# VH-VL binders against a6uvu3: the designs that were tried, part 7

Target 1, 145 residues: a6uvu3
Amino acid sequence: MDKRITLIGSKIAKTGNEFIYCGVLEECSECRFKKICHDGLIVGKRYRIVSVRSAKHPCIAYGDGVKVIEVEPSNNFTILIESKKALEGLTLSHSDIQCNNILCKYYNLCHSEGMPEKYKIMELHEKIKCPKGNSLIKATVSTIN

## First folded at step 1 (VH-VL)

Design e3 (framework fv_retifanlimab)
Fold by ESMFold2-Fast, scan of step 1:
Structure e3 (fold): chain C 145 residues (1-145), chain A 125 residues (1-125), chain B 111 residues (1-111)
Amino acid sequence: as target 1 above (145 residues)
Amino acid sequence: QVQLVQSGAEVKKPGASVKVSCKASGYTFTSYYMNWVRQAPGQGLEWIGVINPSGGSTWLDQKFKDRVTITVDKSTSTAYMELSSLRSEDTAVYYCARDTYYYDRSGYPDAFDIWGQGTLVTVSS
Amino acid sequence: EIVLTQSPATLSLSPGERATLSCRASQSVSSYGYSYMNWFQQKPGQPPKLLIHDASNRATGVPSRFSGSGSGTDFTLTISSLEPEDFAVYFCQQYGSSPLTFGGGTKVEIK
């Protein structure tokens, strides 16, 4: 698919942001934008925001409202990796982070779904505040060499 | 509306097993972790475990590890908690509760936002 | 496991009064400014209802009279002016480590 138009919460509606589409909430069933919000998006698929419209629209599911965005499927993953392994341009073999705390708000970034056996570190971002005190850094990785 | 509806009350003898169901509606079932928590008379809340409905992976409190099985049926958006080798101490109200699965919580409900109504399990000889 | 101790066990107050509830953890549930502590309200015959997540953030639909504060091992839930519907049991709950644990509860009752 080319660009898909959808609606997302105003707080995360920024060009360059990625998100995993989680599906529809029942509160949106009578929303006039329901078709736009959900049509063409695949649950569990990563999308990257490439354009954001300025107008905010009310939505009962989002207290700060929603914005119209254009998205494209993302072939890159945003993940958390150990700082000691963090070097831009490095190709890593996938291995699980040694942490079984699935209740952690960072769990999905530490144990990203659908990771290939090998990936390349494209860009390093900020260090995160790990509840276990681990030295972790946010990274954009490419799954297509 | 997001809703979790649990099966009805059960009365069991010591040594039996019980299987409680939790039917989800109003949201994408596979996008949220499902937790099980119990509350015995005279005690507070006790976490039993959690399941990722997408992959079926489970994590249990060590004390329940050998007696609890948590499963899901994606076709009916239903989670199940089976507790075996029942004792009188297992008499409690059992709750299912939805947890936020994804890291980006800005656009979605918070952890443990939606709870089932509870299922009373009575174990008596 | 992390043990959560709530105090007092019971608060006897009248409508309009301020309630302050404490929750202490046996180990820190915070790191670098993040705190993995939630608060729930439970009324007789009902499941718990989420009030506060991540120590200080009100859950959707929760009245502004409820507020949470604290970090590390010491957390507080405050109800600025009690309404009749606020007389209930309140539980803190940590999710900074597995297994997830709950406090023993504080009962807020009418004086």
Scores: ipSAE 0.000, ipTM 0.475, lowest interface PAE 19.3, mean pLDDT 77

Design e4 (framework fv_retifanlimab)
Fold by ESMFold2-Fast, scan of step 1:
Structure e4 (fold): chain C 145 residues (1-145), chain A 121 residues (1-121), chain B 111 residues (1-111)
Amino acid sequence: as target 1 above (145 residues)
Amino acid sequence: QVQLVQSGAEVKKPGASVKVSCKASGYTFTSYYMNWVRQAPGQGLEWIGVINPSGGSTWLDQKFKDRVTITVDKSTSTAYMELSSLRSEDTAVYYCARSPDYYRLYAFDIWGQGTLVTVSS
Amino acid sequence: EIVLTQSPATLSLSPGERATLSCRASQSVSSYGYSYMNWFQQKPGQPPKLLIHDASNRATGVPSRFSGSGSGTDFTLTISSLEPEDFAVYFCQQYGSSPLTFGGGTKVEIK
């Protein structure tokens, strides 16, 4: 799997820990390194920490500082799917929800980058309040092959 | 073993462009940043820019921003630096160098052998 | 940009002697206990080799006779007892502020 280096808070920088990349933090919007340190990460995708560099660095977003980590994509994605298709263990072909509301806080979960053509529903979570009225559930899905 | 192997020497006329390659081996290409640094004859080192091979984003020194393009080909683990509108002042040895993280971006632990670019009329 | 001034420009010594190289920054390259200063060694016809990172940490494979110290604006590279292979040019380099800058180098040569 493709590895990527990035930064995460020192307290959670431990090999084996996973996180879902949620995009650039607001505190990082003025950081001159934001483009390079967040490059190659896909919003909504789960990453697993495979190594942690020992040095601790100052960071405005993390009071205890940050450590450089090497991450690999986890085989699991968090996405929104139509409730009628939401059955754990079901294999689906990916298609984006038809919606152009880019101001929606759920937009990236409806239009997740890096999705494979087929995936399996591993776990169902909460229903979300869709501004457009679609019946959607948050789901963890796994890649196939 | 970890190594960076660069393309051979180039002789160019003023106004031309040059594209230097840097092939990485012995490590995961996307786990390290790739930098370009040059050294004119008898001069010190001058940083040109860096690329994150994972997504291809670059950060260039302001002096080079209008003339340099840095790219990568992940399938061949190769980085490229293209410098356009060459001037005699661009005559230098050009190095690629990897850095292990964004805070130690400039802790260049592995270097290519260098590529001499000569700009002459 | 931060200007790095290395002194002396040339240091003429014999094998076995101690070498002390200075690097001064025009403004601080330290924050919150971190010092963003590296040292490189370069021999003619070769690329630079990383010796010291983050002011005082030896790079992998670098002999213990090399040591770095300092913080803020004043940094020192020390070679406790020169070996024949240590005669080279040494550069300091800061990454505490953009753009990245290098010192002009100190040439350590045989007397």
Scores: ipSAE 0.006, ipTM 0.535, lowest interface PAE 9.6, mean pLDDT 81

Design e5 (framework fv_retifanlimab)
Fold by ESMFold2-Fast, scan of step 1:
Order: C-alpha cells, then structure tokens, then sequence
Structure e5 (fold): chain C 145 residues (1-145), chain A 120 residues (1-120), chain B 111 residues (1-111)
C-alpha cells in the first residue's frame, strides 16, 4: 500500500538508498515530470528506494538525468526545530514554528504536513540561517515506536 | 494473468458526457500507471492522458484538459475516463493501457477497447 | 509538441520480402544515451501490441525478424522476412517529450 513511484537523479538511484523529499524546486516549474516526482510525497519525510528502473529521463535539476524509482516511506522525517530544543534522543511534541513568510525557501520544512504528534530526535544536522532570526537546526526525527 | 477489462459500447448525443471504465486484475494496481488512448475509425492513435493510481495525479494532453477527467477507485482496481461536451469528432474506440512502472516508456497491456459513437 | 511522420503510408509486399518502415520526429527524442521511441503493431478489431521499446529492444515474445534502429529524429522498424501474420498497421510512438504522440501509421499489405 505505501509504495509509490517517483523520479530521482540517476547517480543516486540505487536500491537501499534513502532520501529526504524537499518539495518542489524552482527549476521544476516547467518540468513535464513535476507531478510524477512530487505526487503523494510528504515534504521532510524520508523515503527508501526499493527498486530502480532502467530508463533515463531528461531533468532540468539533474545534469545526468533521472530514473524512475519505487519508494516506501521510512519511519523518519526531516524537519527544522528550535536550537534550544535540539538534543539527540529527546522526545518532543510537534509544534509548528510561528511564521507566515511563505516566500521563504525553508517554509515547507518549518511547516511540514503529515508530522506525527510526538517524535524522537534521531540525528542533528546543519543549523540554518533563518530570515526572521529564529535559531533553527535541521533534524531527522522518528515516529515514536 | 494481467487483464484490463473495459465497459461496453456507448452511443451518445452531441453535448452529452461519457464515462468509460477499465478494471484491472492480475497485478498490484497502484504500482503501474494507467493511460487512456483513443482511435477514430480508420485513423491513428491519440494519447489522452495518464493517471498514477497511488497518488491520483493526472497528466492530460492540452487538447483534452478542459473536457477529460481521469480517476481511479483503488478498492475495485478500476480506472475511469470521463469525456464531456461530446462532438461527432469524439467518435472513436477508447483504450486503457498499462504503463510498466516507467511513465511514458511503453504500454505492455491494453484493454479490449470501448467504442463511443456520437451521433444525432 | 513532437510530430511523428511515418513513411510510406502503405507498403505493398509479398510474404518472404523485407519490410522497412520509417518514422521521423520533428525534433530529437534522444538524450542521455536513450532514444525514447516505441513501435506497435495493430490488426483489425484488436488493440495495439507492443513490438519494440526504446528504439531497438524487442518486447517479450516478439519474433527476432522484427528489429528497430535509429536515434535522434530518424527511426526504422525492419521486418526481415514477412510472415502472413505480419500484414498489419504499424505505429511509432515517442515519449521523449510531453504530450506523448503517435505517428500516423504504416499499413503493410499483401501485394
């Protein structure tokens, strides 16, 4: 039921690889595969590649083209959280950052759809530079048990 | 094992709508895209559009986008193509065709076709 | 959008003869080492049947007498020695650019 078809860069299209869906890129506005790449995927959610198809397709975002892949949802999400709450192993209740700047490139990651009510911080990544001055860190979080 | 079974022939008046069904069996319905293609009597093939059954996203040829709706019912593994504001030029055999995971690559299985006749 | 022109419109031949069918695209349908062109066979009263995908790969169960070649804008379907069941209409179809388009067809008929 959870398996979905999408497209990803040819060089990273390997069974077993995981990736974080980051939403629609600006370059995708005129792409014929825009809906296919983005259909049914949740921004910030991690997906695992379960199979790779042989054909290469042109893609404006990937110089060496893209391949069709079948993915399944990982139990992990990537989100932005306040630095003061960012400790690996900590369990948090989900709360969106209060911000209405819809033109921000991080907006979808700050306002992730499909987030569980509670999650555990699995891994901390880079600190992001927030245009509104919020102190935010990119984090991989897991659905609790 | 794989079968695509379409609904029966239809006769419609100009201005009416028609909804053709395509029931899939023998495979995981949501793992393959479903295309719709038509063929006017004695003419070539014309692609109408495609649907991803898992997410419901559709891609249509521009000439049909204002008149065609493609949908799926995952519980019955059935795809539907509805064409509105019918004209005599819409008289054709309408086919559903499965796309083997790779959208727009190739159609490996086709339905038997549904003849839609538009006449006054 | 990409227009596919097939020639000849009708090819009249006898069993045992070689058939060569052409498909020309209005712009290239090749990129990244792939040519996004398929060939279908259609007999009266039947849906189309896939013969060749990606310019040169035979579909499962298709006899070896069928072969495809070409890249860019010029593609060819060859039937090395016509059998009685091969007299049919053949269509090329591209998927290199949206919308997906078909050629007008070549009818291979008995002379």
Amino acid sequence: as target 1 above (145 residues)
Amino acid sequence: QVQLVQSGAEVKKPGASVKVSCKASGYTFTSYYMNWVRQAPGQGLEWIGVINPSGGSTWLDQKFKDRVTITVDKSTSTAYMELSSLRSEDTAVYYCARDQWELLRYFDYWGQGTLVTVSS
Amino acid sequence: EIVLTQSPATLSLSPGERATLSCRASQSVSSYGYSYMNWFQQKPGQPPKLLIHDASNRATGVPSRFSGSGSGTDFTLTISSLEPEDFAVYFCQQYGSSPLTFGGGTKVEIK
Scores: ipSAE 0.007, ipTM 0.527, lowest interface PAE 9.9, mean pLDDT 80

Design e6 (framework fv_retifanlimab)
Fold by ESMFold2-Fast, scan of step 1:
Structure e6 (fold): chain C 145 residues (1-145), chain A 119 residues (1-119), chain B 111 residues (1-111)
Amino acid sequence: as target 1 above (145 residues)
Amino acid sequence: QVQLVQSGAEVKKPGASVKVSCKASGYTFTDYYMNWVRQAPGQGLEWIGVINPSGGSTWLDQKFKDRVTITVDKSTSTAYMELSSLRSEDTAVYYCARWGDRGYYFDYWGQGTLVTVSS
Amino acid sequence: EIVLTQSPATLSLSPGERATLSCRASQSVDYRGNSYMNWFQQKPGQPPKLLIHDASNRATGVPSRFSGSGSGTDFTLTISSLEPEDFAVYFCQQYGSSPLTFGGGTKVEIK
């Protein structure tokens, strides 16, 4: 396992959570954690949190501060897809859900940035009733096809 | 023992500038962000901005951007807030306040500096 | 900017009574399962003191009679049984969106 250390917002710093590394934010360019926040991570690559340290640190980019996390590259991850397109074993081309409700609790699963051009559906989970009326289903997908 | 000690009260004329200081002690000055917040008499609190003392980067409320400069002197562990083009509406107690290691919470405050703007 | 409206402006109560203070935000302060709302206490001639962070978490050393609740745009600070030292002004403050903003305050005064 190729493990890295970085910082992420305290409220999403949970073992098992995944995120796509988006690069150094302008707000972090002069923070005391610049080196630890971003060194060794590849922009656009997905990582899984494997451990979380308890201390919180201030960071202007994250309202509740940040925690130190240990991460590993993730080949499998969770997204929301249209139910009509969901079939286990199917390879799909990525297509963004049209929605601008950034405060929706499902926003990150609908708008997963850095998605590979194609992914394979590994497992289907529960259906989600979208506030915008879309029929969505939670799926575990693989980038390694 | 963390302490933030501010400079004394100021009386200024409209159009003048004021520079308030905040001297920190009891911690590593460059490890914590320092904010400036003001409170007009009998009114609520208003956030002015924040500085990262390590690099000097600042983030300001847009309403103050053209009139406020926040700086630090690392050798004396002192933060400064300079407000120019003073108006009577700028009469307030000005506080420095630190963001603690628990995130965006004001954990330590200076005692406040009263700035009075009158003709 | 997110505007915070506190009500009532003044709350007149006696020691031992329950105080309930409201803070309403013009937009949601929730993000990723957290409500980015704090509460402060201020006494005359003193800077504010943190009481509650992230809507419902009591700051270190704050008595258990203080509690916070709410999410989205509607938040409440409750003091279950007022002590003499609790007569003060209380402010809510959000950090869900920049710039950071404070409410106008609720003054809790002795009846």
Scores: ipSAE 0.000, ipTM 0.467, lowest interface PAE 18.2, mean pLDDT 79

Design e7 (framework fv_retifanlimab)
Fold by ESMFold2-Fast, scan of step 1:
Structure e7 (fold): chain C 145 residues (1-145), chain A 121 residues (1-121), chain B 111 residues (1-111)
Amino acid sequence: as target 1 above (145 residues)
Amino acid sequence: QVQLVQSGAEVKKPGASVKVSCKASGYTFTDYYMNWVRQAPGQGLEWIGVINPSGGSTWLDQKFKDRVTITVDKSTSTAYMELSSLRSEDTAVYYCARGETYYRFGELDYWGQGTLVTVSS
Amino acid sequence: EIVLTQSPATLSLSPGERATLSCRASQSVDYRGNSYMNWFQQKPGQPPKLLIHDASNRATGVPSRFSGSGSGTDFTLTISSLEPEDFAVYFCQQYGSSPLTFGGGTKVEIK
């Protein structure tokens, strides 16, 4: 498993914690370490913190600053899928939702880069309010290999 | 020292296709989006689309979706815009322009010198 | 798509005078607390040059006489005292919504 480096808020930077990578935060472009915020992470994929560096760094997004963390990918992603395709235990081939609203807060979960060709639906969560009217549900999915 | 260098002027017949290149240097190619914008002689600017060089994902203006393909070659730090089924109305200077990633892709901070494409019978 | 209307189309002024350029959007260009409106300068035979990004932030190397203001649908570019090199066409451009759109331009010309 490749270990990757990123930044997270100091209060939540603790070994063993998991988070879903949501893409580049606008605050990362204002941060000294903006390149680290893009360090090989896949949008929608869940990561586990395996190491936290001690130094705090200023960041406009976090009043208590940020810390450099090392992460390992979990085999699980959180993505949005069409409700009609959503059944726990079902194996799906990856296909992106047809949508051009790149400013939507859900865009990266609908159009995840680096998704495997096939994945299995592990758990269904809440339905989201889609600005374009698509019937979408949040799902935890796992790679098949 | 950021530079975007575009391919040279093209003259095409109606119905032909044109492929314009934009070679980037002075920065990490995959850290920034690449936009394409055109300007007809004496007219305003028109956005064509954008590509994320890291993943190859593209977003195009609906007007161009059926005729434009934007691609990248990461090994040469070069972006390409191909426009097919050319009409006389496509006569314009075509620019590539660098944008910041994701939500700031439209902050067009560096531009290529432009490529004049002339479509005439 | 968001339509940007610039006024006036032409502004005839002398060096040393103040220039005020307007850009109005058909819909708000604000998203998540930011106004996604840029201003560009274009001279004949050259690509556009970024002057102001995100409504009010000067781009690198842009002189302090250039300032941007506004939010939502109404935006202004001000040149406090025109220098000879400032006589050019100015375009506003939004990226608060896709597709990106540009205004028709304001030509600032010598009186």
Scores: ipSAE 0.000, ipTM 0.512, lowest interface PAE 16.4, mean pLDDT 80

Design e8 (framework fv_retifanlimab)
Fold by ESMFold2-Fast, scan of step 1:
Structure e8 (fold): chain C 145 residues (1-145), chain A 122 residues (1-122), chain B 111 residues (1-111)
Amino acid sequence: as target 1 above (145 residues)
Amino acid sequence: QVQLVQSGAEVKKPGASVKVSCKASGYTFTDYYMNWVRQAPGQGLEWIGVINPSGGSTWLDQKFKDRVTITVDKSTSTAYMELSSLRSEDTAVYYCATDLYRGYEPYYFDYWGQGTLVTVSS
Amino acid sequence: EIVLTQSPATLSLSPGERATLSCRASQSVDYRGNSYMNWFQQKPGQPPKLLIHDASNRATGVPSRFSGSGSGTDFTLTISSLEPEDFAVYFCQQYGSSPLTFGGGTKVEIK
């Protein structure tokens, strides 16, 4: 089976969201859902949420609890890149955007964890208004192997 | 209030296909996974697979992957399990089952349909 | 895949007696301290009914005379004092590894 069931924080449990699996948390050693939550996932690999169940469950790792989700490995993901580097089909080396504004609604798209060293721009979307004045555009990119 | 109602008994010839239905009521159909399990006469239970009614995603036991299709009709809150290329060893009672007790694992099977007997005779 | 073996196949007892049913897994169903084993009761002509989940937790509405224990590969379902309605077939089921698997069942019958 290429799909997996796991548990993720309720606030981020939305169809289409992606995350990097970071491994088993020490706090989860007492959790009865540890097998379903972490079994079968590869540390450092990116997954996409394909469905979410409505019920919330307690989890010491997530203050607002967790939800059951189905995931699949993700080769395509969304990030923000500098407009001057944005050309469909172009292969880029990852370069972090210098910004510490964690309250920005775009923060996670500018600071995607687990980015590969190189990626290919598959599709360009809308330009965003950066609070810091950077010229940024939303892009779907693909891992290259 | 919660109820799973399955279609009636079927008698099929080897090589035919059978499609069993399971109509759900009393809960939000798309919020909970639906499992299919079978039981040959006098034997134990055998898990076939599960479907997420919201997206239609399925997971099947590998031994059934080439012969089983699980689908849903959200407008009627009905799940279907179709088994093709029937053999005599497919003679069994087929059950649909869901987990509403805790809502967080698809594997508790706290609600079951009444079962559908499928007889494959040569 | 994990094979579950239940013993005995048939257990003949009288009302009031203690029943002890065994389920052995070909591989551990534990994952770092948790045991992913369930127990079901089935009466003739009826679907199975959940009794115990996660090795030792009684399902809602299940009488206290039913208890589950065990870990790893060895699990037990105990009925402390059999009532007339307890004469049925009991199945163990694991969900520690895909595919989900069930045991062959133990029939508890009147002696």
Scores: ipSAE 0.000, ipTM 0.500, lowest interface PAE 14.4, mean pLDDT 79

Design e9 (framework fv_retifanlimab)
Fold by ESMFold2-Fast, scan of step 1:
Structure e9 (fold): chain C 145 residues (1-145), chain A 121 residues (1-121), chain B 111 residues (1-111)
Amino acid sequence: as target 1 above (145 residues)
Amino acid sequence: QVQLVQSGAEVKKPGASVKVSCKASGYTFTDYYMNWVRQAPGQGLEWIGVINPSGGSTWLDQKFKDRVTITVDKSTSTAYMELSSLRSEDTAVYYCARTPYDSRFYGMDVWGQGTLVTVSS
Amino acid sequence: EIVLTQSPATLSLSPGERATLSCRASQSVDYRGNSYMNWFQQKPGQPPKLLIHDASNRATGVPSRFSGSGSGTDFTLTISSLEPEDFAVYFCQQYGSSPLTFGGGTKVEIK
């Protein structure tokens, strides 16, 4: 019922793939698909692709073209959490890792936009040692109601 | 069977507002954009605007933007067009029409039966 | 906005004859090789019916005698051999630019 239709780069337009909507790209401001590509999507919110139409369409923002996709808000997302707090099945309250190193390749996973107040750890992945000395682990988490 | 059913004819005085409904059935309401188009007696078609039922975003012809509001009620699969500050020139048949959301195809393939709005003193 | 001019305003023909209807846009409705022009048929007391989308593609259930052609600013709807049910008003409509606009219509009537 909360499904949306939009356009995404053809290489990532696969059922099951997830993405964070980042807003209108400057390249898309002159595109005839601007309203269609971004209609009803919330900046910073995660979406899952539930269906993909086969035709490719030209788009200045995507060199390999775009495909029409149907998306729904995703309750699953990938973040970095402190290893000492990481246990599959555990429900955690969101707290930002205190760090201002915006040049770090892990910055976006440590400071995820659209993070809910509470989330459940669904799956743990690889451990990461950060430049600031934090012991972090990559995790797939899910929103809970 | 895909069908769009509109509310009945309205007679209004100049300065009043009118709200026309369009109830969709036979398809997933949020998978299609809903357009509003009008046609004055004996004249051509004039596009008013469109709404994405999923997100509620609207795109309107500038000549109507100060007087028209398009909304949806997803729970009843119904779209609404409200036109305010009515003038005699607003006398027309008002149609709702769905269009597939497809970047290569934007054709209004299913239309409501139309609602006659008469503005007279 | 893009203005669509249809000609002639009225076309008087007999059943079996070919009808050729013109639609000219004030600016191009093309984008990277695709022409965003549609054609509708309207009979008295009825809503419009989609005939052709994207300049040359017949809508589902539309008879093969209807065909669309053209690109850029010049478009044509052709009915190869008029049937009695084809006497109606025909409108072109563009979606290459917002707002969506319609032509003034061509009435195809019995001579």
Scores: ipSAE 0.000, ipTM 0.482, lowest interface PAE 18.8, mean pLDDT 79

Design f1 (framework fv_nezutatug)
Fold by ESMFold2-Fast, scan of step 1:
Structure f1 (fold): chain C 145 residues (1-145), chain A 121 residues (1-121), chain B 107 residues (1-107)
Amino acid sequence: as target 1 above (145 residues)
Amino acid sequence: QVQLQESGPGLVKPSQTLSLTCTVSGYSISSGYYWHWIRQHPGKGLEWIGSIYHSGSTDYNPSLKSLVTISADTSKNQFSLKLSSVTAADTAVYYCARDRGYSYGYYFDYWGQGTTVTVSS
Amino acid sequence: DIQMTQSPSSVSASVGDRVTITCKASQGISSWVAWYQQKPGKAPEPLIYAASSLQSGVPSRFSGSGSGTDFTLTISSLQPEDFATYYCQQANSFPLTFGQGTKLEIK
């Protein structure tokens, strides 16, 4: 698979993290790094971080600075879904699980950032014990379809 | 250990195309920022020729733009310079260089050793 | 194009001397200046980036300062291996441009 180099906020620059490329910000129109930050990336496409360089760099869009990352296109990622909706091959509209417990170890899987409006369930994994009593199962989903 | 090595020490005849290759070792071209060509005329200072971004996008010195082409071959981990219609004024030492990127501005942190090109009949 | 002018064109100095080289940009370039050292028959070596940041491995006697249009490279206590030609480079925008060079010679 093709790899690309780009810049992303230091706090989210971790190997394995995914993001959706949202296009060029207005602040980037005069940025000398415009080519490296945005060239070769497709708006709306999901990317996975495969490596992170250690140095931080200043950026108008990110107050904590940015790091150089290598990315590859990603169509699959892991989330938690309600067991009643968990059927392999099913296409679902994304709906956030109502929960305010930000300290839960599953919070990020329940509230995955950058989820597309629709996704397809590719594989079902283990059920998890939800502190709020929701019946949840871990799933690999695809943004294709 | 990152190393850059220019190829093509030699003689080029006037009106012909000068062709140089930079071989990169210890680092992948596709993982870099920009890769540059710089030259130095005998007894003179440095002149930036142009650059290639790892995606294949190029930028050229406007004084040379109609004559210069830079390309990359990621399968061989090389990038190359072609300068068409050369004259004696193109006699120089040619360097390839890596751009450190980002917080450094456009900054050359690794250079090849340089290759001498003489344009004469 | 941004023109970079160095002063002086050459300077003669003795080991232990403090040496200052200046570089002026024809328009504002913030802190985006780099400095390189070149010895006869060798490729340039990186010294300083972003006007004042020292390249890893470069001795602390080298320092850079300045912003906007006026920049300075200082060698606080000259050593025998420092006799070379020094170049400034504007690192702000394409086309990249260099100063004409300052030759540092032994007195």
Scores: ipSAE 0.000, ipTM 0.510, lowest interface PAE 11.4, mean pLDDT 80

Design f10 (framework fv_nezutatug)
Fold by ESMFold2-Fast, scan of step 1:
Structure f10 (fold): chain C 145 residues (1-145), chain A 124 residues (1-124), chain B 107 residues (1-107)
Amino acid sequence: as target 1 above (145 residues)
Amino acid sequence: QVQLQESGPGLVKPSQTLSLTCTVSGYSISSDYYWHWIRQHPGKGLEWIGSIYYSGSTDYNPSLKSLVTISADTSKNQFSLKLSSVTAADTAVYYCARDSEYQLLYRNYYMDVWGQGTTVTVSS
Amino acid sequence: DIQMTQSPSSVSASVGDRVTITCKASQDIRSYVAWYQQKPGKAPEPLIYAASSLQSGVPSRFSGSGSGTDFTLTISSLQPEDFATYYCQQYDSYPLTFGQGTKLEIK
C-alpha cells in the first residue's frame, strides 16, 4: 500500500498498532508539524503503523510528546450504523446520523468524514444506545468499488 | 450487550502459574479494542496488570512485566492472563475489562465494560 | 509511573448532602482522568471520563472538573444508592494508574 508519514503519541507509537485518524484538533492551528501530521490522511480511515522513529517531538495534544511513524492505509473502517440496517455481508450507501452533539464519545464513529459512497459490512460488534436514544451497532466495514 | 466473564482456579499454590481466561460475548476480540486485566488486593485499590490488542500487541505494568503473559484465542473469543511464580501477594480479585474507544487515535483509555471478577487465593 | 492521590480516604455524609472528592496527579495529565464507582462485591462502573464528561446513563448529580494535576468529583445531592467507594484513574501514560479510593459512608 502507499506508505505515509505522520506523528502520533509516543505511548501508542508501536509497530503493528492500528488507529483511526480523527482529524485536526483546534490546538493544532499553530503547530509547526500540522502539515506532516495531518496532510493526506482521511478522517475515519484505519491506518497500521509499519515503522517508528526514535526521536520525540513536543506536542500540545500529547504530554509525553509524539514520534514520527510510517503508516499504511487500511481499506477497513470502524463506524456506528443503525442496528436495523446492520447485516454482515450487506452493502450500504453511506449516510450520517442526524446529530449535533459533538461532545458525545461516539461522535466521530457516527460522523466519520472520508467514508466511501458505498461500503460492505464485514463484521458486527456491540450494540450501543446513544444519548439521543438511537439504537446503533459498531461495525467494521470495507470499501467497495 | 457486550459481556466479559472471567474463569480460572480459585486456589493456586505458591511458585505455580496462575492462569485466567476472559470470555467475551456480543463482540469479536479479533476486530478492535485493547482488552485489559486489572486486579484488586483484599481491602485495597485497583492495579492495572496489562493489555492486549487484537493485533497481538501487549503492554504490561513494568512492576509485573517479567511475570506476566497475556494472549488471545480469537477462535474462542477469549483472552487470557498467565502470572508465573505466584506468591501470597498475588491473592486478589482479578477483572478483565474492555478499553473505551471514543476514537482510536485519541482514545479515552478508561475501562467501560468490566467482567464481574474472579477471586484468586494463593496458599499452600 | 504517574501517582494518583485521592482525598479524603473516607467521608461520612447524609442523603441530600453535597460531596466532593479530590484526586491529585504527580504530573500533568491534562484531562485524561476517569472516575469509577464500586459497590461491595461488584466490579467498578465508570462515571466520568475526560475529567468532566458524564458516562451515558449516569445521573446528572455526578460531575467532574479539573485539568492538569488537580481533579474533583462532585455529587450535588447524595442519594442512598451513592454510598460506595470511588476511584480516579489516569490514562495519559502507561502504566495506567488508579487512586487509592475514597469510601463514602452513611453518617
Scores: ipSAE 0.000, ipTM 0.513, lowest interface PAE 12.9, mean pLDDT 80

